# Designs tried in a protein design chat: VH-VL binders against RNA-binding protein 12B-A (Rbm12b1). Part 22

Target 1, 77 residues: RNA-binding protein 12B-A (Rbm12b1), of Mus musculus (Mouse) (q80yr9r283to359)
Amino acid sequence: FYVHLKNLSLNTNKRDLRNLFRDTDLTNDQIKFVYKDERRTRYAFVMFKNQKDYNTALGLHKTVLQYRPVLIDPVSR
Short names: E, the ipSAE of ESMFold2; O, the ipSAE of OpenDDE; V2, 0.75 times the mean of E and O plus 0.25 times the DockQ between their complexes.

## First folded at step 15 (VH-VL; framework fv_vedolizumab)

Design q1 (from p3 with light chain Y31W; at its last look DockQ between E and O 0.92; V2 from the best seeds 0.81)
Fold by OpenDDE, look of step 15:
Order: C-alpha cells, then structure tokens, then sequence
Structure q1 (fold): chain C 77 residues (1-77), chain A 119 residues (1-119), chain B 112 residues (1-112)
C-alpha cells in the first residue's frame, strides 16, 4: 500500500512524517523522498504494511506540516 | 511581501575575492532553494549554482572550477555567494533567485549586485 | 551543456500587434518524471528578471493572459497576443532539466 506525498517542505524529515502518521506502524525505511538528480523535491512515497494504516494515511490529506498542507494521493497497485 | 535584498556594488582587483549577500524576507527561508545567476554586459544570464538552505546541499556550475562557495546564515535568513580568484571576465551583475520548488522556476529575484573586476 | 537558442534576438513590435519568440534546446528538456523544465523570464529595462511562464505553458501569478507558452521536447515558443508598452524588455528562456541550468541569448522586444 503506497501513498504519494506532495507539497512537502524542504524542512520535512522522516521523523516529521512518522509523527504525522503517528497512528500507523511506520518506520524510516518505508519512507522515500523523491530526488531530481541530487536535489530533493517536495515529493515522497510512503509504503504502509496494511490497509488500515493506508486508510488512516489517506485521511490525513491536507494536514499542515511545516506550514504546508501535505497532499496525500493513493498510488495504484 | 516576499523579497530578496542583496548587498551593494563591489569593486575588486584581479585575484581578489568577493562575497555577495542576499537576505530573504516574507517567507520561510529554509523552505526554498536559493540560486545565483550572473549577467555580464551584453551577455546572456549565466547560472552559477544553488543551495538548499535547510540541508546545506549545494550544486555548482563546473565552469567556475571551484571558485564559487555558496553558504547560508539561517538565523539571518541570508544567503551568500563567494567568488574567489576574480578575473576581469567576472565583471557582472550577480542575482540571487528563489526557487519555488516546481519546474525549478525562479519566482523571486534580488535586485542584483554589480561586481566590477579591474586592475 | 544544454545550449538554448532564441530567435529572433531583436523584435521590434507595433503596440497592439502580436509577438512570437522561439527557443530551441540542443537536447530534449523532458526529464525522467515526464516534466519539461522550461521557463520564461522577462527583464524590463533597469530591472531584475521576472518569471513569466514556468513548465512550458503555466503563467506565473499576476502575469497577463496575453502571454502564453507552448512547445515540447526541444522547441518552445512564447507568444504575446497584443504587445503593450509595459512588455518592453529582454525575454529569456531557461532550462532546468539538466545541470548546469542554461539560458537563451535573450530576445529584445521594443516598440516601433
């Protein structure tokens, strides 16, 4: 189960995302920031281990993180 | 109001170094890439490099062969560009420009800093 | 390096008439994410450059709708449907697909 995070602050780190998804079982290795060549973008992918956590994550769409609403889109299987 | 304010004009001798500052205001300084671009008289705009103020990550135009150093002072919301071993060909207006993070477009520019290199 | 070539370099225009500027890249500007990092800037006399179009065809905030961008791959165009006096300046295309980022020579738009 994957979600695509958009509009992330450059200040956002994996710990911040784990805090955002605190009601899920999420570890750092399940989070992948997207890079363009070497530079970090405002995008990330997060893999959840079960449907429940996945649904929880989708429900947090537009939650503000570091002054930016985080856009959370489902990724098709 | 989002703006970038740069330091004043500089006059340098060949072989010297120059350090230009760029202060950001009206936005979260660490949340946007900062680019540096210069424009020599009668020449096209030339990209110098970029810095991620949050991480300190930098990317340089290799044309400058290590003569450029980009830094930031987060507490002062200020970016710096230092160019060493100055040459007459380095005479130009130097701009800092904010990268909004999409399509790597520079949405806010400083007013420019004229750097003159002459013997 | 990716070479950006603009044409024409000088463009005198009568107020109210349309203008068209071409920008060609020596390599495709399509990145692996399928985005094209081609932007247009205007530098008015005595001023800093300002963003007009980003991502080939998106108008930046506050940019009049008489400005439009189009193109794909290696060929891009900036159009002004009806030139106004305030549109005078030098227009630059810029690619942000590959390092180092590079600009076109600039096109100087003047009123006849």
Amino acid sequence: as target 1 above (77 residues)
Amino acid sequence: QVQLVQSGAEVKKPGASVKVSCKGSGYTFTDYYMHWVRQAPGQRLEWIGEINPSSGWTKYNQKFKGRVTLTVDISASTAYMELSSLRSEDTAVYYCARDEGYYDAFDIWGQGTLVTVSS
Amino acid sequence: DVVMTQSPLSLPVTPGEPASISCRSSQSLVWSDDNTYLNWYLQKPGQSPQLLIYGVSNRFSGVPDRFSGSGSGTDFTLKISRVEAEDVGVYYCMQGTRYPYTFGQGTKVEIK
Scores: ipSAE 0.895, ipTM 0.960, lowest interface PAE 0.5, mean pLDDT 96
Fold by ESMFold2, look of step 15:
Structure q1 (fold): chain C 77 residues (1-77), chain A 119 residues (1-119), chain B 112 residues (1-112)
Amino acid sequence: as target 1 above (77 residues)
Amino acid sequence: QVQLVQSGAEVKKPGASVKVSCKGSGYTFTDYYMHWVRQAPGQRLEWIGEINPSSGWTKYNQKFKGRVTLTVDISASTAYMELSSLRSEDTAVYYCARDEGYYDAFDIWGQGTLVTVSS
Amino acid sequence: DVVMTQSPLSLPVTPGEPASISCRSSQSLVWSDDNTYLNWYLQKPGQSPQLLIYGVSNRFSGVPDRFSGSGSGTDFTLKISRVEAEDVGVYYCMQGTRYPYTFGQGTKVEIK
């Protein structure tokens, strides 16, 4: 169960994402920031182990994190 | 208003160094990559490198072969480009430019800093 | 380095008429994320460059709708549907797909 995070601040770290998804069972290993040739992008993928946490995460779509509304889209892998 | 304001023109002799500053205002400085681009008289724009102000990560155009150093002072919201071992062909207008973060497009540019290298 | 080639290099125009600028890259500008990192800038006389079009076809904020971008892969076009006097300057395409980022030679648009 993957979600695609978009519009992240370059300041966002894994702790910030764990706080955003605090109602889920999320660890750092489930979070991967997307890079383009070692260049940090505004994208990340987060894997959730169950449907409940996945649905909880999707419900946070457009939550503001570090002055940016985080876009959270479903991914099926 | 989002803007980038650069330091003033410089006249240098061959072999010297120059350090150009670029102060950002009206936005979160650490949330955007900063790029440096130059334009020699009558020539196309040439990318020099970029810096992530949040982490300090840099990428340089290999053409400059370690003569360029990009730094930031986060507390002053200011980026710096230092070019060493100056040659006459380094005479150009040097720009800082903010990266919008998606297509590596430069959405805000500084006013440019003329660096003249002459003997 | 990815070579960016613009055509024409000089483009005299009559106000009110359309203009078209070609930009070709030596290799595909599509990255593995399916994005095409092709951007257009205008440098008006005596000014810094300004962003017009990003990601092939997206107009930057405040850019008039007479400007449009199109293309794919290695072949891209900037069009001005009705040139105005304020549109004079040098137009550059830029690729951001591979380091070092590179610009075209520029196309000088001037009133004739």
Scores: ipSAE 0.695, ipTM 0.915, lowest interface PAE 1.0, mean pLDDT 93
ESMFold2 (binder alone), look of step 15: mean pLDDT 94; pTM 0.958
ESMFold2, look of step 19: ipSAE 0.646; ipTM 0.907
ESMFold2 (binder alone), look of step 19: mean pLDDT 94; pTM 0.959
OpenDDE, look of step 19: ipSAE 0.893; ipTM 0.960

Design q2 (from p3 with heavy chain K59R; at its last look DockQ between E and O 0.94; V2 from the best seeds 0.81)
Fold by OpenDDE, look of step 19:
Structure q2 (fold): chain C 77 residues (1-77), chain A 119 residues (1-119), chain B 112 residues (1-112)
Amino acid sequence: as target 1 above (77 residues)
Amino acid sequence: QVQLVQSGAEVKKPGASVKVSCKGSGYTFTDYYMHWVRQAPGQRLEWIGEINPSSGWTRYNQKFKGRVTLTVDISASTAYMELSSLRSEDTAVYYCARDEGYYDAFDIWGQGTLVTVSS
Amino acid sequence: DVVMTQSPLSLPVTPGEPASISCRSSQSLVYSDDNTYLNWYLQKPGQSPQLLIYGVSNRFSGVPDRFSGSGSGTDFTLKISRVEAEDVGVYYCMQGTRYPYTFGQGTKVEIK
């Protein structure tokens, strides 16, 4: 179960995302920030281990993190 | 309002160094990449490099062969560009520009800083 | 480096008439994420550059709808449907797909 995070602050780290998804079982290795030629982008992918956590994550769409609403989209692949 | 304010014009001798400042205001300084671009008389805009104020990560145009150093002072919301071993062809208006984070577009520009290198 | 070539370099226009500027890249600007990092800027006389179009065809906030961008791969176009006096300046295309970022020569738009 994967979600695509968009509109992330450059200040956001994996701990911040784990805090955002605190009601889920999430570890650092399940989070991958997207880079463009080593440049940190405003995107990340998060893998959840079960349907419940995945649904919880989707429900947090547009939650504000570091002054930015986090866009959370389901991943088709 | 969001703005970038740069330091004043500089006049330098060949071989000297120049350090231009760029102060950001009206936004979260660490949340946007800062780019530096210069414009020599009669020449096209030239990309110098970029810095991630949050992490300190930098990327430079290799054309400058290590003469450029980009830094930031987070507490002052200020970015700096230092160019060493100045030569006459470094004479140009230097701009800082904020990257909004999508398509690597520069949405806010400083007013520019003229750097003149002459013997 | 990716070479950006604009044409024409000088574009005299009668007010109210349309204008078209071409920008060609020496290699495809499509990145591995399927995005095309092609942006357009306007530098009005005595001013700093300002963003007009980002990502080929997206108008930046506050940019009049008479401005439009199009293109794909290596060929891009900026169009002004009806040129106004305030549109005078030098227009630059810029690619951010590959390092180093590079700009076109600029197209000077002036009123006849």
Scores: ipSAE 0.881, ipTM 0.958, lowest interface PAE 0.5, mean pLDDT 96
Fold by ESMFold2, look of step 15:
Structure q2 (fold): chain C 77 residues (1-77), chain A 119 residues (1-119), chain B 112 residues (1-112)
Amino acid sequence: as target 1 above (77 residues)
Amino acid sequence: QVQLVQSGAEVKKPGASVKVSCKGSGYTFTDYYMHWVRQAPGQRLEWIGEINPSSGWTRYNQKFKGRVTLTVDISASTAYMELSSLRSEDTAVYYCARDEGYYDAFDIWGQGTLVTVSS
Amino acid sequence: DVVMTQSPLSLPVTPGEPASISCRSSQSLVYSDDNTYLNWYLQKPGQSPQLLIYGVSNRFSGVPDRFSGSGSGTDFTLKISRVEAEDVGVYYCMQGTRYPYTFGQGTKVEIK
């Protein structure tokens, strides 16, 4: 169960994402920031182990984190 | 109001160094990459490098990497470009530019700093 | 380095007429994320460059809708549907797909 996070601040770290998804069982190894040729982007992927957590995460779509509404989209990969 | 304000024009001798400042205001300084670009008289724009102000990560155009250093002072919301071992062909207007982060497009530019290298 | 080639290099126009500027890259500008990092800037006389179009076809905030961008792969176009006197300056395309970022030579648009 993967979601694609978009529009992240460059200041966002894994702790910030664990706090955003605090109602799920999320650890750092489930979070991968996306890089373009070693340059950090505003994207990340997060894997959830079960459908309940995945649905909880999708419900946070457009939540503001560090002055940016975070876009949360489902992915199949 | 988002703005980038650069330091004033400089005249330098060959072999010297120059350090150009770029102060950002009206936005979260650490949330955007800062780029440096130059334009010699009658020439196209030339990318020098970029810095992530939140982490200090840099990437340089290899053409300049041995002579250019990019830094930031987060508390002053200011980026710096230092170019060493100056030559006459380094005479150009130097710009800082903010990257909005989606298509690596430079949405805000400083006013430019003329650096003249002459004997 | 990716070479960006613009044509024409000089474009005299009559106000109210359309203008079209071509930009060709030496390599495809489609990155592995399926995005095309092709951007357009205008440098008005005595000013810094300003962003017009990003990601091939997206108008930057405050840019009039007479400006439009199109293209794919290696061949891109900026169009001005009706040129106004304030549109005078040098237009540059830029690629951000591959390191180092590179610009075209510029197209100088001027009133006849």
Scores: ipSAE 0.710, ipTM 0.914, lowest interface PAE 1.0, mean pLDDT 93
ESMFold2 (binder alone), look of step 15: mean pLDDT 94; pTM 0.957
OpenDDE, look of step 15: ipSAE 0.879; ipTM 0.958
ESMFold2, look of step 19: ipSAE 0.655; ipTM 0.905
ESMFold2 (binder alone), look of step 19: mean pLDDT 94; pTM 0.958

Design q3 (from p3 with light chain Y99W; at its last fold request DockQ between E and O 0.98; V2 from the best seeds 0.82)
Fold by OpenDDE, look of step 15:
Structure q3 (fold): chain C 77 residues (1-77), chain A 119 residues (1-119), chain B 112 residues (1-112)
Amino acid sequence: as target 1 above (77 residues)
Amino acid sequence: QVQLVQSGAEVKKPGASVKVSCKGSGYTFTDYYMHWVRQAPGQRLEWIGEINPSSGWTKYNQKFKGRVTLTVDISASTAYMELSSLRSEDTAVYYCARDEGYYDAFDIWGQGTLVTVSS
Amino acid sequence: DVVMTQSPLSLPVTPGEPASISCRSSQSLVYSDDNTYLNWYLQKPGQSPQLLIYGVSNRFSGVPDRFSGSGSGTDFTLKISRVEAEDVGVYYCMQGTRWPYTFGQGTKVEIK
């Protein structure tokens, strides 16, 4: 189960995302920030281990993190 | 109001170094990339390099062969560009420019800093 | 480095008439994410450059709709449907697909 995070602050780190998804079972290795070559972008992918956590994550769409609403889109399997 | 304010004009001798500052205000300084671009008289705009103020990551135009150093002072919301071993051909207006990270477009520019290198 | 070539370099225009500026890149500007990092800037006399178009065809906030961008791959165009006096300046295309980022020579738009 994957979600695509958009509009992330450059200040956002994996710990911040784990805090955002605190009601899920999420570890650092399940989070992948997207880079343009070496350059960090405002996107990330997060893999959840079960449907429940996945649904919880989708429900947090537009939650503000570091002054930016985080856009959370489902990724088709 | 979002703006970038740069330091004043500089006059340097060949071989010297110059450090230009760029202070951001009206936005979260660490949440945007900062680019440096220069414009010599009668020449096209030339990209110098960029810095991620949050991480300190930098990318440089290899044309400058290590003469450029980009830094930031987060507490002062200020970016710095230092150019060493100055040459006459380094005479130009130097700009800082903000980049939100979408299409790598520079949406806010500083007013420019004239750096004159002459013997 | 990617070479950006603009044409014409000088463009005198009568107010109210349309203007068209071409920008060609020596390599495709399509990145692996399928985005094209081609932007247009205007530098008015005595001022800093300002963003007009980003990502080939998106108008930046506050940019009048008389400005439009188009193109793909290596060929791009900036159009002004009806030139106004405030449009005088030098227009630059810029690629951000590959390092180093590079600009065109600039096109100087003047009123006849």
Scores: ipSAE 0.900, ipTM 0.962, lowest interface PAE 0.5, mean pLDDT 96
Fold by ESMFold2, look of step 15:
Parts: structure tokens; sequence; C-alpha cells
Structure q3 (fold): chain C 77 residues (1-77), chain A 119 residues (1-119), chain B 112 residues (1-112)
């Protein structure tokens, strides 16, 4: 159960994302920031262990975090 | 109003150093990479390097490695480029430019700082 | 380094007529994320560069719709459908796919 986070502030850390998804059971190992080579991007992937948390996370689409609406999309397969 | 305002023109002798400042306003300074680019007379634009103001991470064009240092003062929303061991070939207009963060496109540019290196 | 080559280097145009600028890269500009990091800037006389097009074809905010970008891989084009007097200046393509980021030589667009 993966979501693709987009439009993140470069200031966003894993603690900020745990707070955003505080109604889920999320730990740091489920969060991966995306890099272009060594350069941090505005993207991340988050894995949820169950459907309930995944649906909760998708419901937070466009929530503002550090002055940016965070886009939360399902990962396509 | 988002702006980048650079320090004034400099005249230097060969072997000296120069430090150009770039003050950002109207946006969250630490949320955007800052780049430095120069343009010598009659020449194309040349990328010098970039800095992540939130972490201090830098990447330099290897052409300048050993002579250029990029820094920031977060509390002043100001980026700095210091170029040492100046040569006459370093005569150029130096720009700071903000990176929008998606396609590494430079969406806001400073007004430029002319650095003249002459004997 | 990725070499960016623009053609033509000088482009005299009659106002109201179209203009087309080619940009070629020595290597593909498609990164492993499937994005193409090719951007276009205009430097008007006496001014700093300004962003026109990002990611090949996306028009930057406030840029008139007479500007369009296209291309893929190593071959890219900027078109101005009807040149206006305010469009004079030097146009640069830039690649952001690989360090160091590099610019083309510039194409000087001027009224003839």
Amino acid sequence: as target 1 above (77 residues)
Amino acid sequence: QVQLVQSGAEVKKPGASVKVSCKGSGYTFTDYYMHWVRQAPGQRLEWIGEINPSSGWTKYNQKFKGRVTLTVDISASTAYMELSSLRSEDTAVYYCARDEGYYDAFDIWGQGTLVTVSS
Amino acid sequence: DVVMTQSPLSLPVTPGEPASISCRSSQSLVYSDDNTYLNWYLQKPGQSPQLLIYGVSNRFSGVPDRFSGSGSGTDFTLKISRVEAEDVGVYYCMQGTRWPYTFGQGTKVEIK
C-alpha cells in the first residue's frame, strides 16, 4: 500500500510526515524521500501496512504542510 | 513580491577574492535551492554551483572546485558566493538564481553583479 | 559535460512573423525518473535571464501563449508564433539532467 507524496517543502522531515499522518500507525522505516542523484526532491513514498491507514492518508490530499499543499496519490502498478 | 537582490559591482586584482551576496525576499528562503551562474562578456551562461539553504548541502561545477565556496545566512535570507584566486578570465556578471524545485528551472534571478578582474 | 548546441545563433525576424530556435544536446536529457530537464530562458537587452519554458513544453506563469516548446531526447525547439518587439533578446536552452548544468550558446533574436 504505497502513496506518492508530491510538492513537499525541502524543510520537511520524517517527523513532520508522522505528524501529518498521525491517525495512522506510521514509522520512519515506511518513509523514503526521493533524490535525484544526491539532490533532494519534493517527492517521497510512504508505505502503509493496512487499507485503513492507506485510505486515511489518501484523504489528506492537498493538506498544507510548511506552506505547501501536499499532493498524495496512489502508486500505479 | 519575490525578489533576489545582489551586492554591487566589484573591481579586483588578480589573486584576490570576491564575495557576492544575494538576498531573497517574499518567499521561504530555505524551501528553494539557490544557484550561481556567471556570464563573461560575449560568452554563454555558465553554472557555478548550488546550495540547499536548509541543510547547507552544496554541489559545485568541477571547473570551479577549490576556488568557489557557497554559503547561506538563513537568518538574513542571504546566499553568498566567494570566488578566490581571481584571474582576468573571471571577469563576468555573476547571478544568483532560485530553483523552482521540479525541473531544476531557475524561476527568479538576481539583477547580476559585475566582477572585473584587472591588473 | 553535456554540450548544448543552439541553431541559429543569430535570428533576424520581421515583427508578426514566426521564429523557431533549435537546441540539441550531446546526450539524452531524459533522467531515470522519465522527466526531461530542458528549460528555456530569454535575456532581454540589459536584463537578467527570465524563465520561459520548463520541462520541454511547460509555459512559465505569465509567459504569453505565442511561446511554445517541443522536442524529446536530444532535439528540442522553441517557437514564437508571432514575434513582437518585446521578444528581442538572447534565448538560451539549459539542461538540468546532469551536473554540471549547461546552457546553449544563445540565439540572438532581433528585428530586421
Scores: ipSAE 0.685, ipTM 0.913, lowest interface PAE 1.0, mean pLDDT 94
ESMFold2 (binder alone), look of step 15: mean pLDDT 94; pTM 0.958
ESMFold2, look of step 19: ipSAE 0.676; ipTM 0.912
ESMFold2 (binder alone), look of step 19: mean pLDDT 94; pTM 0.959
OpenDDE, look of step 19: ipSAE 0.897; ipTM 0.961
ESMFold2, fold request of step 20: ipSAE 0.643, 0.565, 0.556; ipTM 0.908, 0.892, 0.887
ESMFold2 (binder alone), fold request of step 20: mean pLDDT 94, 94, 94; pTM 0.959, 0.960, 0.959
OpenDDE, fold request of step 20: ipSAE 0.896, 0.896, 0.896; ipTM 0.960, 0.960, 0.960

Design q4 (from p3 with heavy chain S54N; at its last read DockQ between E and O 0.95; V2 from the best seeds 0.82)
Fold by OpenDDE, look of step 19:
Formats: sequence, structure tokens, C-alpha cells
Structure q4 (fold): chain C 77 residues (1-77), chain A 119 residues (1-119), chain B 112 residues (1-112)
Amino acid sequence: as target 1 above (77 residues)
Amino acid sequence: QVQLVQSGAEVKKPGASVKVSCKGSGYTFTDYYMHWVRQAPGQRLEWIGEINPNSGWTKYNQKFKGRVTLTVDISASTAYMELSSLRSEDTAVYYCARDEGYYDAFDIWGQGTLVTVSS
Amino acid sequence: DVVMTQSPLSLPVTPGEPASISCRSSQSLVYSDDNTYLNWYLQKPGQSPQLLIYGVSNRFSGVPDRFSGSGSGTDFTLKISRVEAEDVGVYYCMQGTRYPYTFGQGTKVEIK
């Protein structure tokens, strides 16, 4: 189960995302920030291990993190 | 309002160094990449490099062959561009520009700093 | 480096008439994420550049709808449906797909 995080602050780190998804079982290795030729982007992918956590994550769509609403989209593949 | 304010004009001799500052205000300084671009008389805009103020990560145009150093002072919300071993062809208006984070577009520009290199 | 070539370099226009500027890249600007990092800027006389279009066709906030961007791959176009006096300046295309970022020569738009 994967979600695509968009509109992330450059200040956001994996710990911040784990805090955002604190009601889920999430570890650092399940989070991958997207880079463009070494450049950190405002995107990340997060893998959840079960449907419940995945649904919980989707429910947090547009939650504000570091002054930015985090857009959370389901990943088709 | 969001703005970038740069330091004043500089006049330097060949071989010297120049350090231009760019102070950001009205936004979270560490949340946007800062780019530097210069414009020599009668020439096209030229990209110098970029810096991630949060991580300190930098990317430089290799044309400058290590003469450029980009730094930031987070506490002062200020970005700096230092260019060493100045030569006459470095004479240009230097701009700092904020990257909005999408399509690597520069949405806010400083007013520019004229750097004149002459013997 | 990716070479950006604009045409024309000088564009005299009668107010109210349309204008079109071409920008060609020496290689495709489509990145591996399927995005095209092509942006347009306007530098009015005595001012700093300002963003007009980002990502080929997206108007930046506050930019009048008479401005439009289009294109794909290596060929891009900026169009002004009805040129106004305030549109005078030099227009630049810029690619951010590959390092180093590069700009076109600029197109000077002036009123006849």
C-alpha cells in the first residue's frame, strides 16, 4: 500500500512524517523522499504494511505540516 | 510581502573576490531553494548555482570551475554568493532568485547587484 | 549543456496585435518524471526578471491570461494574444531539466 505525498516542506524529515502518521505503524525505511538529480523535491512515497494504516494515511490529506498542507494521494502501482 | 533584498554595487580589481548577500523576508527562508543568476552586458542570463538553505546542499555551474561558493545564514535569512579570482568578464548584474519548488521556477527575484571588475 | 535558442531576437509589435516567441532546446526537456521544466520570464526595462509561465503552460500568479505557453519536447512557444505597452521588455525561456540550467538569448519586445 503506497501513498504519494506532495507539497512537502524542505524542512520536513522522516521523523516529522512519522509524527504525522503517528497512528500507524511506520518506520523510516518505509519513507522515501523524491530527488531530482540529488535535489530534494517536495514529494515523497510512503509504504504502509496494511490496509488500516493506509486508510488512516489517506484520511490525513491536507493536514498542515511545517506550514504546508500535505497532499496525500493513493498510488496506483 | 515576500521579497529578496541584495547588497549594494561592488567594484573590484582582477584577482579579487566579491561576496554578495541576499536577504529573504516574508516567507520561511529554509523552505525554498535559492538560485544565483548573472547577466553580463549584452549577454543572456547565466545560471550560477543553487543552495538548499535547510540542508546546505549546493549545485554549481561547472563553468565557474570552483570559483563560486554559496552559503546561507539561517538566523539572518540571508544567502551569500562569493566569487573569487575575479576577471573582467565577471562584470555583470548578479541576481538571487527564490525557487518556488515546482518546475524549478524562480518566482521571486532580488533587485540585482552590479559587480564591476576592472583594473 | 542544453542550448536554448529563441526566435526572433527582436519583435516590434503594434499595440493590440498578437505576438509569438519561439524557444527551441538542443535536446528534449522531458525529465524522467515526465515533467518538462521549461519556464518563461519577462525582464521589463530597468527591472529584475519576473516569472510568467512555469512548466511550459502554467501561468504564474497575477500573470494576465493574454499570456500563454505551449510546446513539448524541444519546441516551445510563448504567445501574447494582445500586446500592451506594459508588455515591453525582454522575454527569456529557461530550462531546468538538466544541469546547468540555461536560458535563451532573450527576445526584445517593443512597441512600433
Scores: ipSAE 0.897, ipTM 0.961, lowest interface PAE 0.5, mean pLDDT 96
Fold by ESMFold2, look of step 19:
Structure q4 (fold): chain C 77 residues (1-77), chain A 119 residues (1-119), chain B 112 residues (1-112)
Amino acid sequence: as target 1 above (77 residues)
Amino acid sequence: QVQLVQSGAEVKKPGASVKVSCKGSGYTFTDYYMHWVRQAPGQRLEWIGEINPNSGWTKYNQKFKGRVTLTVDISASTAYMELSSLRSEDTAVYYCARDEGYYDAFDIWGQGTLVTVSS
Amino acid sequence: DVVMTQSPLSLPVTPGEPASISCRSSQSLVYSDDNTYLNWYLQKPGQSPQLLIYGVSNRFSGVPDRFSGSGSGTDFTLKISRVEAEDVGVYYCMQGTRYPYTFGQGTKVEIK
């Protein structure tokens, strides 16, 4: 159960994402920031262990985090 | 208003160093990569390198053989580019440019700083 | 390094007529994320460059709709449907797929 986070601030860390998804059972190993080579991007993947948490996360689409609306899309791969 | 304001023109002799400043305003300085690009007279734009102001991570164009150093002062919202061991071929206008983070496109540019290297 | 080659290098145009600028890369600009990191800038006389098109075909905010970008892989085109006097300057393509980032040699658009 993966979601693709987009438009993240470069200031965002895993603690910020745990707080965003505080209504889910999320730990740091479920969060992967995306890099282009060694360059950090505004993307991340988050894995949820069950459908309920996944649906909860999708419902937070466009929540503002550090002045940026976070886009949360389902992963089709 | 998002703006990048660079320090003034410099005249240097070969072998000297130059440090150009770039002050960002109107945006969260640490949320955007800062790039440096130069343009010698009549030549194409040339990428020098980039810095992540939040982490201090840098990437340099290897052409400059370690002569360039990029730094930031977060509290002053200011980026710096230092180029050492100057040669006459380094005569150029030096730009800072902000990267939105998508497609590595530079959406805001400083006004440019002319650096002239001559005997 | 990825070599970016523009043609033509000089493009005199009559106001109101279309203009087309080609940019070719020595390697594919498609990155492993399936994005193509090809961007276009305009440098008007005496000014800093300004972003026109990013990611091949996306018009940057505030850029008139007479500007459009297209292409794929290694071959890209910037089109101006009706050139205006304010469009004069040097147009550059840039690739951001692979370090070091590189620019084309520029296409000088001027009124004839």
Scores: ipSAE 0.683, ipTM 0.915, lowest interface PAE 1.1, mean pLDDT 93
ESMFold2, look of step 15: ipSAE 0.671; ipTM 0.916
ESMFold2 (binder alone), look of step 15: mean pLDDT 94; pTM 0.960
OpenDDE, look of step 15: ipSAE 0.896; ipTM 0.961
ESMFold2 (binder alone), look of step 19: mean pLDDT 94; pTM 0.960
ESMFold2, fold request of step 20: ipSAE 0.647, 0.670, 0.661; ipTM 0.911, 0.913, 0.914
ESMFold2 (binder alone), fold request of step 20: mean pLDDT 94, 94, 94; pTM 0.959, 0.959, 0.959
OpenDDE, fold request of step 20: ipSAE 0.897, 0.897, 0.897; ipTM 0.961, 0.961, 0.961
ESMFold2, last read: ipSAE 0.659, 0.652, 0.659; ipTM 0.910, 0.913, 0.913
ESMFold2 (binder alone), last read: mean pLDDT 94, 94, 94; pTM 0.960, 0.960, 0.960
OpenDDE, last read: ipSAE 0.897, 0.897, 0.897; ipTM 0.961, 0.961, 0.961

